VHH binders against Formin-like protein 12 (FH12). Designs and how they scored, part 7

Target 1, 299 residues: Formin-like protein 12 (FH12), of Arabidopsis thaliana (Mouse-ear cress) (q9c7s1)
Amino acid sequence: MASNCEKMLSKIKIPLPDMLNAVLDLDSSAVIIDQIKNLIKICWSKEEMDRLRNSAGGDKEVLGKCEEIFGELMMVPRIEPKLRVFAFKVEYPSRVSDLKMWMHTIIAATKEITGSVKLFRIMQTSLTMQVLRGSNVECGLDSLVKLCDNVYLMHDFCKLLDFGNDLVHLEAASRIELETITNKMQELFDIEEEVNDEFLASENDGANFVGYRNVVHDFLCTIDGDKQLLNILYAEVGGLVNSYIAEYPSGVRFKEATNILTRFVETFYKSREEIERQAEAEKEILEKRKMNIKQNGNL

## First folded at step 20 (VHH)

Design p7 (from n1 with Q104A)
Fold by ESMFold2, last read:
Structure p7 (fold): chain B 299 residues (1-299), chain A 123 residues (1-123)
Amino acid sequence: as target 1 above (299 residues)
Amino acid sequence: QLQLVESGGGLVQAGGSLRLSCTASGTTDYMGWFRQGPGKEREFVASISSSGGSTYYADSVKGRFTISRDNAKNTLYLQMNSLKSEDTAVYYCAVDLSPEQWKALWESGYDYWGKGTRVTVSS
């Protein structure tokens, strides 16, 4: 117990009054952020502090430090909610930026997939050839799975084209889980409720907290605007994803379909590299033969 | 220029028969038939190898349709017996091309599919 408390106390490197003033001013310096996270771990109720007093067993220096911190924290009304609002405000821009990046990546990749003439041609060719030859192939994407299993046919297709810039977002999109986006969006919307609850509760905290309340109000306006943008992006993701996977049986998900394409592109470029390596080796042999003919012909 | 010329379609009563033919330019390995019914996507019907030794049929036509080819005339046939209303479609000839022949077709700008031949089965 006392060892755990002492370890937590060692993490507080900035004077507590300065940290509390930074919280109320919403100062987002990186050093302050780390210290606030440590304070959140230490926010004890009166009941928890009483339990610590009973369990400390006479370590007066550790207990004295804990009581000093507790006393200073209790001078601020609803200090734990205020610390959480600060932490939310600091982390919020990166969370929104990540969601925007993930959704834009999916949007770009699905537009690239559906708009690639080269991919369409390979899928059309692969499907038609395999069906005519008696293969049981359900759709264009299924034909790519089977094409990956036929190394020699894949080599034939690698000689025909290069995707170039057609599918540049594909691999990045394959690493994104749509369920994660949904969950992260819900977490942000839950943050809005928590921030609003503290804004309303702080109405009676007094004149010293008017500045804090103004900053929290501005933060709520920011959250509301981002919520609208994120919902628009999410709807676009849904529409594009549904169109892209509609050609699969109803049990197929975005991640599975996108992994098929990613595996296909990886296999395609591995085969292309092998073809290029063999062609370069042949050129070197031919050049060596031309030099040897000249050297051996001179008397 | 790849050219697939389908013929032999027409109006026929249920239970009747038709024979479709297709002439293709050049030598091919596999040849086959696809069809597209009203409001439906194009679907596989049957295929046959250049030797005639391998044939494949969609389950919906097995036992009723027979695919054959005459390599000397470069002609593909589909004998359609016991026709049903569900067989109403435009029938398309298809040929197996090498990847190099596919590339040449893409560069020409012409469609792989021909105009097809219309089969209408009246009840």
Scores: ipSAE 0.381, ipTM 0.803, lowest interface PAE 2.3, mean pLDDT 80
Fold by OpenDDE, last read:
Structure p7 (fold): chain B 299 residues (1-299), chain A 123 residues (1-123)
Amino acid sequence: as target 1 above (299 residues)
Amino acid sequence: QLQLVESGGGLVQAGGSLRLSCTASGTTDYMGWFRQGPGKEREFVASISSSGGSTYYADSVKGRFTISRDNAKNTLYLQMNSLKSEDTAVYYCAVDLSPEQWKALWESGYDYWGKGTRVTVSS
């Protein structure tokens, strides 16, 4: 296995000093995140140097380059935390964006589910019919599961009941785990603390790091602003989920509900499409018959 | 127009009996009873087929409740024996409407459920 240092050397397109300057400026425009990750891995690893010495089997050039890298890294106080801050800065926009997107999706889907009169009616109808007929259905959602498994019943519902695109965000929401949101938010906040710790520690790095401190401070301010927004969204998600539970006391978890509903909606739409196709086909047949009759003088 | 009128509810002591009645505007293949207790969702109690040949009961009421119907009178009955505090609820009559009938009902703006009849079992 090639050492991390060797891997890094093979991929380095930018001189290390330039990379370090970018890190200290928190400028991601000139540095690839993978390079930074590789640097993080090799930071403070005396073992890595030993491995290189042993693996290089006499490649003095590689060893020399590695030593140079380590030398340069060691010149920067707390280089590893600084690299981590930089890495976080690079990934930060996407992380925040994802969280916002996920939460908005959940919010939208939940509102759609709870606000859909059509869905409620379908569930009520399905549940009542099935239960009266001796089915072991416990709730409306369960009844939908059974509908999905009965093509004839589904077709009957599709023909007679109106159900539109009321649940636009349902599919997307079904792919999102609430736990993921929670975990990712927590991770973000934890990393924020690390950034803050580095910021505080950097006070003692000397006059040459004033610029670095300024950019880190600005970054922290950005994080704080975003954190406030994320917390608001998270609170809204929580409130809606609780409301959902209150409205649907069947004990079905939100995720399970979204899965059931997603399957139902998909099945419903497919069934509807099939019915429409059949109707069109029948119409065409009838029209052809009429034309043939006219042509043959039978009318 | 679908009309369901429940009656027969009241206050009864634990171990007591009540007989509920429901008058429906029409008969369907299946008729049944639901109930909604305090803080609970509406739950199935019992159902009966048009011929009376098939009856279904919730596990919680099996052996204690008996459902019957008189099609000539468009009336559904629920004999409740050995009543328990857990049986306290508003009881609703239900009919098995076709999807077409449901659609008509929705379009009419009328509620499927009647007012129900309240059963209170005191310990």
Scores: ipSAE 0.563, ipTM 0.860, lowest interface PAE 0.8, mean pLDDT 86
Fold by ESMFold2, fold request of step 21:
Structure p7 (fold): chain B 299 residues (1-299), chain A 123 residues (1-123)
Amino acid sequence: as target 1 above (299 residues)
Amino acid sequence: QLQLVESGGGLVQAGGSLRLSCTASGTTDYMGWFRQGPGKEREFVASISSSGGSTYYADSVKGRFTISRDNAKNTLYLQMNSLKSEDTAVYYCAVDLSPEQWKALWESGYDYWGKGTRVTVSS
């Protein structure tokens, strides 16, 4: 315990009263979030401090520093919950922004996939041609998997079209897992429960905490508003993803379908670059032949 | 310009038979049949190579349907025997196209699929 206390003491760089005043004002501009997280790690209970006093042994310097920190923390009622609310408030805007960005990316990519005439044409053509020739493919998406493994057939499709701006969000969407969004939303909404518990418990902290309670109340209102918005976006994601996946065999998941499309587009453009490189080389050879023919014909 | 004209559909009792035909313009390698049932997506039925040496069938129609072609007329046939209610669909002809033919079709604005021919199998 004394070794853990000494380790954590080295992480606190500014006077603790100044940090605690910033926390109680909920002023995120005044305190570095990493130092708040260090304080949460050292929020010793009364029982833990009593154990430290009884079992720390003869090292009075370590015990003295631990007692100083404990005394400063105990000046604030329920300091650990208040530190956690502050940390939540600091990190909350980025968590909401990330969730919005991820869901908007999936919405945009799904609309692009289902709305691309060029993608529809390639999938329909690839499926029809492969099935007519006896290949065992179940759907347009499966036909793209086989197309990626066939250099000659891929080159044929690269000559047919260019996707242009049809699928610009596809790669970004392929990096997003839907379960991650669900888990992150649940984590965010668990914050509301913790903040509400602190708000209710702080009713008995006294007149000095009315300002704190007002800011916490406003934070709860912010969370509730964002919860409503995020649930609307999540429902839209679910509807669009279900519609997109419903066009494929049972059991195909969003990640699988999106990864196949992403790999197909990547392979498509790699093949297109190779075709372009070969065409440039052939042009150079033909120009060299024309010079040789003119030179020999004029001799 | 590619043109596919399907014919031979109609109403038939379960266990009965029908023969579909499709006339295609131009020369083709593989030709085949697809079908689309009520509320379902278009699915493969059968295909045949230009030589007639290679034939392929969906599992649901093996032993009941026979595909054939007459290359002199560029005409494709589907003999459907032992028909079931599940065979009720609009039947579409399909042909293998070169990349240049696909590109020309897309630039023309015409659909690859024809109007099809309806087959209804009654109980």
Scores: ipSAE 0.444, ipTM 0.833, lowest interface PAE 2.0, mean pLDDT 81
Fold by ESMFold2, last read:
Order: sequence, then structure tokens, then C-alpha cells
Structure p7 (fold): chain B 299 residues (1-299), chain A 123 residues (1-123)
Amino acid sequence: as target 1 above (299 residues)
Amino acid sequence: QLQLVESGGGLVQAGGSLRLSCTASGTTDYMGWFRQGPGKEREFVASISSSGGSTYYADSVKGRFTISRDNAKNTLYLQMNSLKSEDTAVYYCAVDLSPEQWKALWESGYDYWGKGTRVTVSS
């Protein structure tokens, strides 16, 4: 309605022709980027403009401004695809960086999990404890779940075993879903297709767009190189995850196993902190008793 | 064809809370909530990426509404807190199977829609 239109219009502080020229020149200044993002939010079809016209509440200044923007947008061939290419180019470095970070985190965490002697001992000990106590468990992961559900058993377990910083990437990896990585890679490559389609379609836009086409071409070359690197990382993730899951019963997924381990680590540290707090409190009480004895006499 | 079923709407006092649910019959990607107040056009409320890692909110609901999803159950949620009378509307669940993130704020960016669930906030 009119309040949504006014809100979007109030965010546009640079004349529209100047913003459109910045898109074609791929000007990356923070002010231009922010203004282009606002422009993308109001890039409308004829049907959407008609709905705005009907709901503007008779405010001719707001309606006239909207029609001015729409008219200028329609003067640029395929303005919506061009705005999307610009927005994608701005966001692209962070998208690739995120994918690399997520995959490196999973690689590191998986190597830590499969290489941890301490974790192997922990799972073996936990399984043995549950079996000896008469609990019905099938594997080390099952035993960890039951261990986490019993505060007193966990406290006894913490006294028996030391479990340090072997799994430093586990928490970060637990926040990453493998399907998300696959979907984000597919998104990146589907958007690459849109960028390539605009590059090809812009061939006949005229001399004013040759510079734009050159920048888009260079961008496509960058994407192609990163695509090769991302696929190599993805294959490594797949191999490491498959090796990790093979150590557990059929049907256990990466997310399930990783969540159980993360919960165990969190519960273990909480129990360790409580044991340490109790030890510090006992130490303080003992020190007070020592000072009371000295004040009244030495024994 | 993909089916979307909303639930959880009802009558609530101003300042109260509701949680809306939307269950999808098939595969989904970006999902969102829209609403249509009495005599008004449908407007964007919130959207969430397929993983749940990226969320977007209309300014009018930021800090009060939380969008989330459970992909194992194919279910989208909207937790609505600190409800106001202007939140009175029919709320629609929507799915975009081919997300263009810049379009997630617009009605035309979604392929499939539910029938809606009514939320009434009394003063």
C-alpha cells in the first residue's frame, strides 16, 4: 500500500539515472551499493505498478514519483536481470568465502573426530559402563546419548576421564548442514547461468553497454575458476564424511552423529565446570577454617 | 501439485503471542509468510532460506516475529510476539522453488500459496 511505497521511496537518495549509470559501471562505493539494493526492492512489473496506483490513496506526489522511477527503469534493456547481476557481483565474494569456510570447517572437524584417540576411548568406556549397568545400548553413540541424559552418571564419567581440546572445530561444524552446502553451491551455479544469459543477451544492447559486458565477462571467468575449486573441496568433504559415518551403524547420518557428539562435549564441559566450582567452594571453606583456627589458636 | 496447509491462527489480545505453522506436501526451497489485512493488499512479512540460515523480515515485525523451519517435517513456523491490532490479517504461507533472494520480499517471487489462516488481535 502507500506506506510501503513511501518507505521504499524514502530510501532512494541518489537520482535514478546516476544509480543506473553506477550499475553499468559497477561502482562499488558503499553509498552506491546501498542505493542499488534499495532500487532492487522496488523494481516492479506493470501489474505491480497498477496495484500500487490503486492503493496509493490518492497521493499524487507519491504516485508520480513511483511512475517516474518505473519509466526510467523501463528505458534500460532487461533492467531486472542487470540489477540482479550487479547485486550478485556485490555479494559473490562473501558467498564463495562462506562456502569455503563451511567446507574447511567440516573437513577439519571430521579429521579431528576420526583421529581422536581420546574420543575413541570415551565411546568405548561409555559403552562398557552402560552395558555393565544393564542398559540396552547398541553402540558408542547410543551410550553417549544415555550418558548425557543422566547428570550423576556424567559427573562420575568426568572424574574417570580427561577430554580436552581435540575437537576444536566440532561446535562450528554442528551448525552446518551438508544439504545447505549442496543447496548453496547449486544456488551459486544457477545464478551463474543467469549472469551468463544476461551476458549473451546484452550483445545487442549497443555501444553504451560494451564496458558492462567486459566486466560481466571477467566476472564469469572468476566464477568458473572458483567453481572448479569448490567442486574439489566438496569431493573431499564427501570422502571424509563417508569415512566418518562408516564407523557407525547403517543409517546414521553426519548431522545425527555430529549433534550427539556436540551435545556430549557441551554436557561434559558443563559437568567439568560444576565439579571445578564445587572444588573452589571447598577450597574457600578450608581457607576460612584455617584462618579461624589461627585466630583462636594453632592446632 | 504442491499443497500448503497453514494452522495456528485465532483470536488473541494485544501484547499476546501466537505461533503459525505451515506444512508442505513436497519439496520446498525459500519459504515465506505474507498477510492481507481487511481491505488491504497482500504484503510481505518474513522469509527464510532452504537451510534456515538466512532470514528476512518486514520492518513492521522485526524484533517481534521469528521465522523458522523444520525440514525433517517440511514445516514452516512463524512465532508472533507482542502482537498489535495492526497485525490483524489473513496470513499466507508461500514457497519459492527457485529462489532469487532479491525477489523474496515480493509476492511475485513465490510460486505456491496456502489458503491462509486468520489472526485477529483485539485491543
Scores: ipSAE 0.000, ipTM 0.098, lowest interface PAE 21.2, mean pLDDT 75

Design p7 (from n1 with Q104A)
Fold by OpenDDE, fold request of step 21:
Structure p7 (fold): chain B 299 residues (1-299), chain A 123 residues (1-123)
Amino acid sequence: as target 1 above (299 residues)
Amino acid sequence: QLQLVESGGGLVQAGGSLRLSCTASGTTDYMGWFRQGPGKEREFVASISSSGGSTYYADSVKGRFTISRDNAKNTLYLQMNSLKSEDTAVYYCAVDLSPEQWKALWESGYDYWGKGTRVTVSS
C-alpha cells in the first residue's frame, strides 16, 4: 500500500517551498486543497515514517523524498495547525455561501407558505370538509395528505379552486435539514476557534511570520463579520420556522411539513394537467362528432 | 351569501349546561361546531349530517355534548352538558360547502366564519 507520502509525491505539481509559502500567505490560488490535505496527513504520521524506515522492501528513493518533505515541514513552527488554517481558508467561501443559501431558502419558503392566501384557503376548505364528514384529521397538513390520496376530491379542488405557483422555494426548502444548518454553523465556529488559537500561538514564531500573522488576522476579521451575519440569519430562520410550526397542534417537524406541502403541490399540478388533458380530449371528440353530423346532412 | 350567526354562549359554572344555536343562510349536507380556546387553535367539536343519521364528536366532548339540527329553520344546535373549564372557548358554526360554494365565497371576499359565541366555564 503506497504511503500517503508516496501518493503525495506522485501528485506534486509545485515545489514544497512554494507550497509552504502559499500556506503562509494564505494564498489559495496556486495550491490544490488535496495536496494540503495530504500534507496534513503526513504531519500526523511520524509512525508512518518509522514504518517506511523499517520496511525491508521500501523504495529508498521514496523514503528519501519523504524525509525531505518531512524535514521541510518541520522547519515551520506548528506546521499542522497552519496547514489546517489554510485548508479552512480555501473551503471557507463555499461553506459560508452554502449556509447563507440554505438559510435564505428556508426563510423565503417559510414566508411564502405563511403568506399564501391560496394555500391557506385550500387547507381550510379541505380540513373543514373532511372533519365535518367525520374524518380523523388533526390539522390542515393532515388534510392535505388525505386529499393527495383521494383523486376524486383532488380533482374537484383542482377544477374549482385556484392555487397559484407562489411557493417558489418550497421544493428547495424541503431538501434542507435544519439540523444540517445548525451542525455546519457549529463546525464553522469551532474551526474559527482553532484559527484564533493558531493566531495567538504564532505570536512567538518570530519576525519571519509577521506577514503570516497579518493575513490570519485579516481572515479572522472576515470570519467575525460573517459570523455576525450568519447568526442574524439563523435567528430569523428559527423565529419563522418556530412560528410556522406552532400553528399546528400536532407538533409536526418543519421537514415533514415541507415534504407534505411539496407532495401536495406536485399532486395538485399533476391533477390539473390531467383534467386539462381530459377536457381537451372531450372537446376534440365533440368537434369530430359535430363534423360528422354535418357531413351526413343531419344538421 | 353565506351567513352564520351563533348564539347561546355565556358564563356557566363547572358542571353546568348551555345550549348553543346557529342560524345559517342555508342548509348543507353536514353542519358542525368548532371552538377556539384561549391561546389554542380552532378545533373540531361536533358535526351532523343533513338527515341527522350521522353524528361525529371530538373525543373531549363525547358523552357530554349533543349536536342537532332543524333543517326547516336552518338552525344548528349544540347541547353542552357537564361543562368543564377546558370547554371555555369561542364556539363557531360550520357548514359543509360544495367546492363551487367555496369558490363563490372566496370570490365574494366574505369570511367563512361567523363571529362565534363565547362560552366561559368557571371553576
Scores: ipSAE 0.580, ipTM 0.862, lowest interface PAE 0.8, mean pLDDT 88
Fold by OpenDDE, last read:
Structure p7 (fold): chain B 299 residues (1-299), chain A 123 residues (1-123)
Amino acid sequence: as target 1 above (299 residues)
Amino acid sequence: QLQLVESGGGLVQAGGSLRLSCTASGTTDYMGWFRQGPGKEREFVASISSSGGSTYYADSVKGRFTISRDNAKNTLYLQMNSLKSEDTAVYYCAVDLSPEQWKALWESGYDYWGKGTRVTVSS
């Protein structure tokens, strides 16, 4: 059974010194994240190495290579935290981008929902009709749920009421959990703290690490800037969402609201399509009848 | 043109009674009352079918309020008894419009709701 170390070694395609240099330069272009992850794993495999050393039947060559790698890694103070900082640096742009995207999506969707006169009219109509008729509907959203369950009523709404593509970001927003945003932001902040800790600890790493400290410092500055922006966006999301939810006495969660609306929009469009198909079919039938009458000399 | 004119509101002491009236243009299957209190959302109060055979009430007003309708006069009534401070609101008349009527209403730019009538219950 190839030792975990051997498997890890086999996955290293770049010379270790080059990888380490990339790590110390925080140069994400030179190294694949998986390689870094493998190195991180190797850092924790000291016990495994010791086991291999003590095993009478181990491949001496493999052991030698592992020892060499481990030796090289251990030459770098706090190599594991540095590797983690590097890994974070590599993933950082995508993480920030995702957060921004998610928050913008929610912001856009919420604005669309609250600003849609057509949606408001539909909800008002649906709610009023259902409530007057004795339905246990508490709010406009509830009325939409019930409307979706009534095919005939939905068709009537589709035929008579205009509802366009006003909710462009709704579907995307419905797929986003606010908790996910919160958790991912917190994760970034936690990792930032780790990066900061490593930065502080690196003060005594020696003259050879001045460059490393500089790039880490720059990275921290970047994170701080992004954090400020993310916090602003997050606050905006919170404000908009809370304002929207506050409009519903039932305390509907944002996710629930977006799900309801998404379902409604989907059902509405499907119903429209069906109506159109039926109308076309009827036209065709009428045309065929007219043609047949003409052919039979009755006109 | 949809016209809803509410009347009968006023100041009343807790435990007192008021009778609201609404004159509506046109005939609808259902008519009802909504109310909006200070800082609150508009809420359903009561509704009645065209025949008067079906009536519905919010839980908060059951046993205290009675809705009635005179179709000949196109008038809706709400008898409010045992009034409470919580009943303080602007009361609005509502009619059950067909989807076509709703469409026409929206196209006209007119508001569905009338001016309402204010009911103030003092403690």
Scores: ipSAE 0.614, ipTM 0.878, lowest interface PAE 0.7, mean pLDDT 88
Fold by ESMFold2, look of step 20:
Structure p7 (fold): chain B 299 residues (1-299), chain A 123 residues (1-123)
Amino acid sequence: as target 1 above (299 residues)
Amino acid sequence: QLQLVESGGGLVQAGGSLRLSCTASGTTDYMGWFRQGPGKEREFVASISSSGGSTYYADSVKGRFTISRDNAKNTLYLQMNSLKSEDTAVYYCAVDLSPEQWKALWESGYDYWGKGTRVTVSS
C-alpha cells in the first residue's frame, strides 16, 4: 500500500502550482497531461490514504508527503472534477478524430460494396456455377466462402474476373467494430455531462474563476457542435450498414459479411499471383530450352 | 452468343400441372431452372447434367417437379406437378457457362438472366 503511494509520487515531476495553473487555464500541452493523470490517481487514492493513515504500519515519511500533496489539492474547489475536465479536454480532439475516421471508413466501404456491379456479378456467378453443379450453397456470400476453401476452384474463377479497385476501403473497414463506435460515442456524451456539471458547480467558486468558467463554456460549445456532426455520421453509418446487410441473407452481421468479402479479395489476388508465378516459371524453362537449341545451332 | 429461350408458362389452378421448356443455342454440361417470385430473391429449382445421370432439386419442389433434357434438340424441360400458390414466379433457364463465356457475357454488358417464363398458380 505504502509502495503504491511512493510509485504515484515518483511520477509527479513538475511543481504542483505549475500543474494547477495549467489545469485552470485548460492548457492542452501533451507533456503536462501525464503529470495531471498522476495527480488524478492521487486524488482517487484518498480512500487508500485513509487506510494507510489507520494502518499505523506505513512509512511515516511517505505518508507525510502524500498528506502534504493532498492538502494542496484541497486548496482548489472541486479539484478532482477540474482535473478530469482538463484530462478530457486534452484527449478530446483525438477521440473525435478517431470516431470520424472509423465512421467515414465504414461509410466509404459500404458504398463501394453496395455500388460494385463487378462484386454483384462475381457473387451471382459463383452462386450459379456451384448450385447448378449440385453444391448446397445457400447464398452468394456462402458461395464465396466455398470458393476460398477450394484454391483450385478459385484458380478457374480467377480467370473470369477483374473486380479491380472497387473496394479500396474494405480491408480498413474489416478491422472496425461497430460496437466500439457505439461505446466510444456514449463515452463522449457521458463526459460532456460531467463537463457541464463542473461548469454549473463552478459558479460558486468566486470571481477568480470567471476566466476558467469562460474556457469551459467555450469547450462545451465545441462539444455540442461535434456531437451534432457525430450523430449525423452515426445515423448515416446505421442506414448504410442496414442497406448492405438487407441485400444479403438475414442472420449475417456486418463484421461477418465484411470479413467474408475481405478474405475473398485476398484469396482472389493470391490465386492470381500464383497463376502468374507458375506461368513465368514455365516460360523460363522454355527460354532455356530455346537457348540450348541456339547454342547448338551456332556451331 | 449462347442464348436461352424459356417457354411453357401460364395460368394454372392449384394442384394442376405445367411443363416448361428451354431451348439453348449451344451445348452445355449442366442446365437448370431458377425462379423469382413477387418480392423475393431468385432461387434454385432444379438442375441436370448433360448425360441426365445427375439431377438436383430444391427441397421445396422435390417429388413434385421433374427435370429432363433432350440433347438432340438442345432443350431442357421442367415437369411441374401438384402446383401450389408458392410456385408462382418467373422461371428462368440457366446453363453452366465456361469461364470464357462468363467473361464475354460481362464484357458485352448482357445480363446472364433472360426474360424467363411466367407461371401463375391460382387458388
Scores: ipSAE 0.425, ipTM 0.819, lowest interface PAE 2.0, mean pLDDT 79
Fold by OpenDDE, look of step 20:
Structure p7 (fold): chain B 299 residues (1-299), chain A 123 residues (1-123)
Amino acid sequence: as target 1 above (299 residues)
Amino acid sequence: QLQLVESGGGLVQAGGSLRLSCTASGTTDYMGWFRQGPGKEREFVASISSSGGSTYYADSVKGRFTISRDNAKNTLYLQMNSLKSEDTAVYYCAVDLSPEQWKALWESGYDYWGKGTRVTVSS
């Protein structure tokens, strides 16, 4: 099994000293994140290094290089935490962006659903019709499920309402799990704590690390600002979702509701397209028939 | 224009009987009754086909209520026997409209539901 060190050596395109400098400068432009992750792994493999040292059968050259790498890493106080801070800093913008995007998507979708008069009418109409006809339907959402399974009824509805692009964010929202948002937020907060710990610990690292500390401090400030915003968004998401559930007391979870709605919307549009195609086909047939009659002198 | 007028509601003692009527402006394939109790959502009670051959009842009223219709009079009936306190509600007449009728309804902005008739069952 190629040691993590061997794997790292095979991928190193930049001299280790330069990488370390980039890490200390928190300069993400100079280093690839995968390289940093590999270095982190190496830091955890002290036992592996010892094994390599004791293994009589290893490539001496590889071992030497690994030892050199390890030696250079160990010259930096708390190199592992610093590497982790660096890695987090590199990924931080994308993580925050994703969280914001997900929450905004849910917010937008929820507002669209609750604000759609057309959707409400469809649900009420569908429920009433199906129940009168003896269908076992308990609620509006359930009626939509049944409606999706009834092609004839769906076609009737397609003729009734111009159900336009009122639910633009619904599909995207249906793919988002609230638990994912919660977990990802918590992860950010946990890592923030780690960054803070490293910042505090770095106080005694020496004069050469003053620049590093300043950059880490600024980063912590950024995180704090973003955290406040994320918490506000999260609260809004929670409030809207709860309100939605209260309005649609079917006991259906938000995700399930969004899935049902997504399926309905898709089926609705598909049905509409089919109706249009059929109408066009019929028109063409009629036109051809008329033309043939004219050509044969029957008109 | 669809017009539904419910009547026959009132105060009745538990175990008593009441007959509701609904006059509709037109005939539909299915007609039925819904009810809304205090603090409850509107729920299905019973429905009947145009021929009267098919009837459906909520489990809570099955065996106690009988739905019928007179197409000549455009009238729907609900005979309610063995009334319980739980039957206290505003009762609404419902019709299964054709797609064209639904469309017209939506375009007119008309509320599908009428005023209903209140049934109060005292213990």
Scores: ipSAE 0.366, ipTM 0.742, lowest interface PAE 1.6, mean pLDDT 84

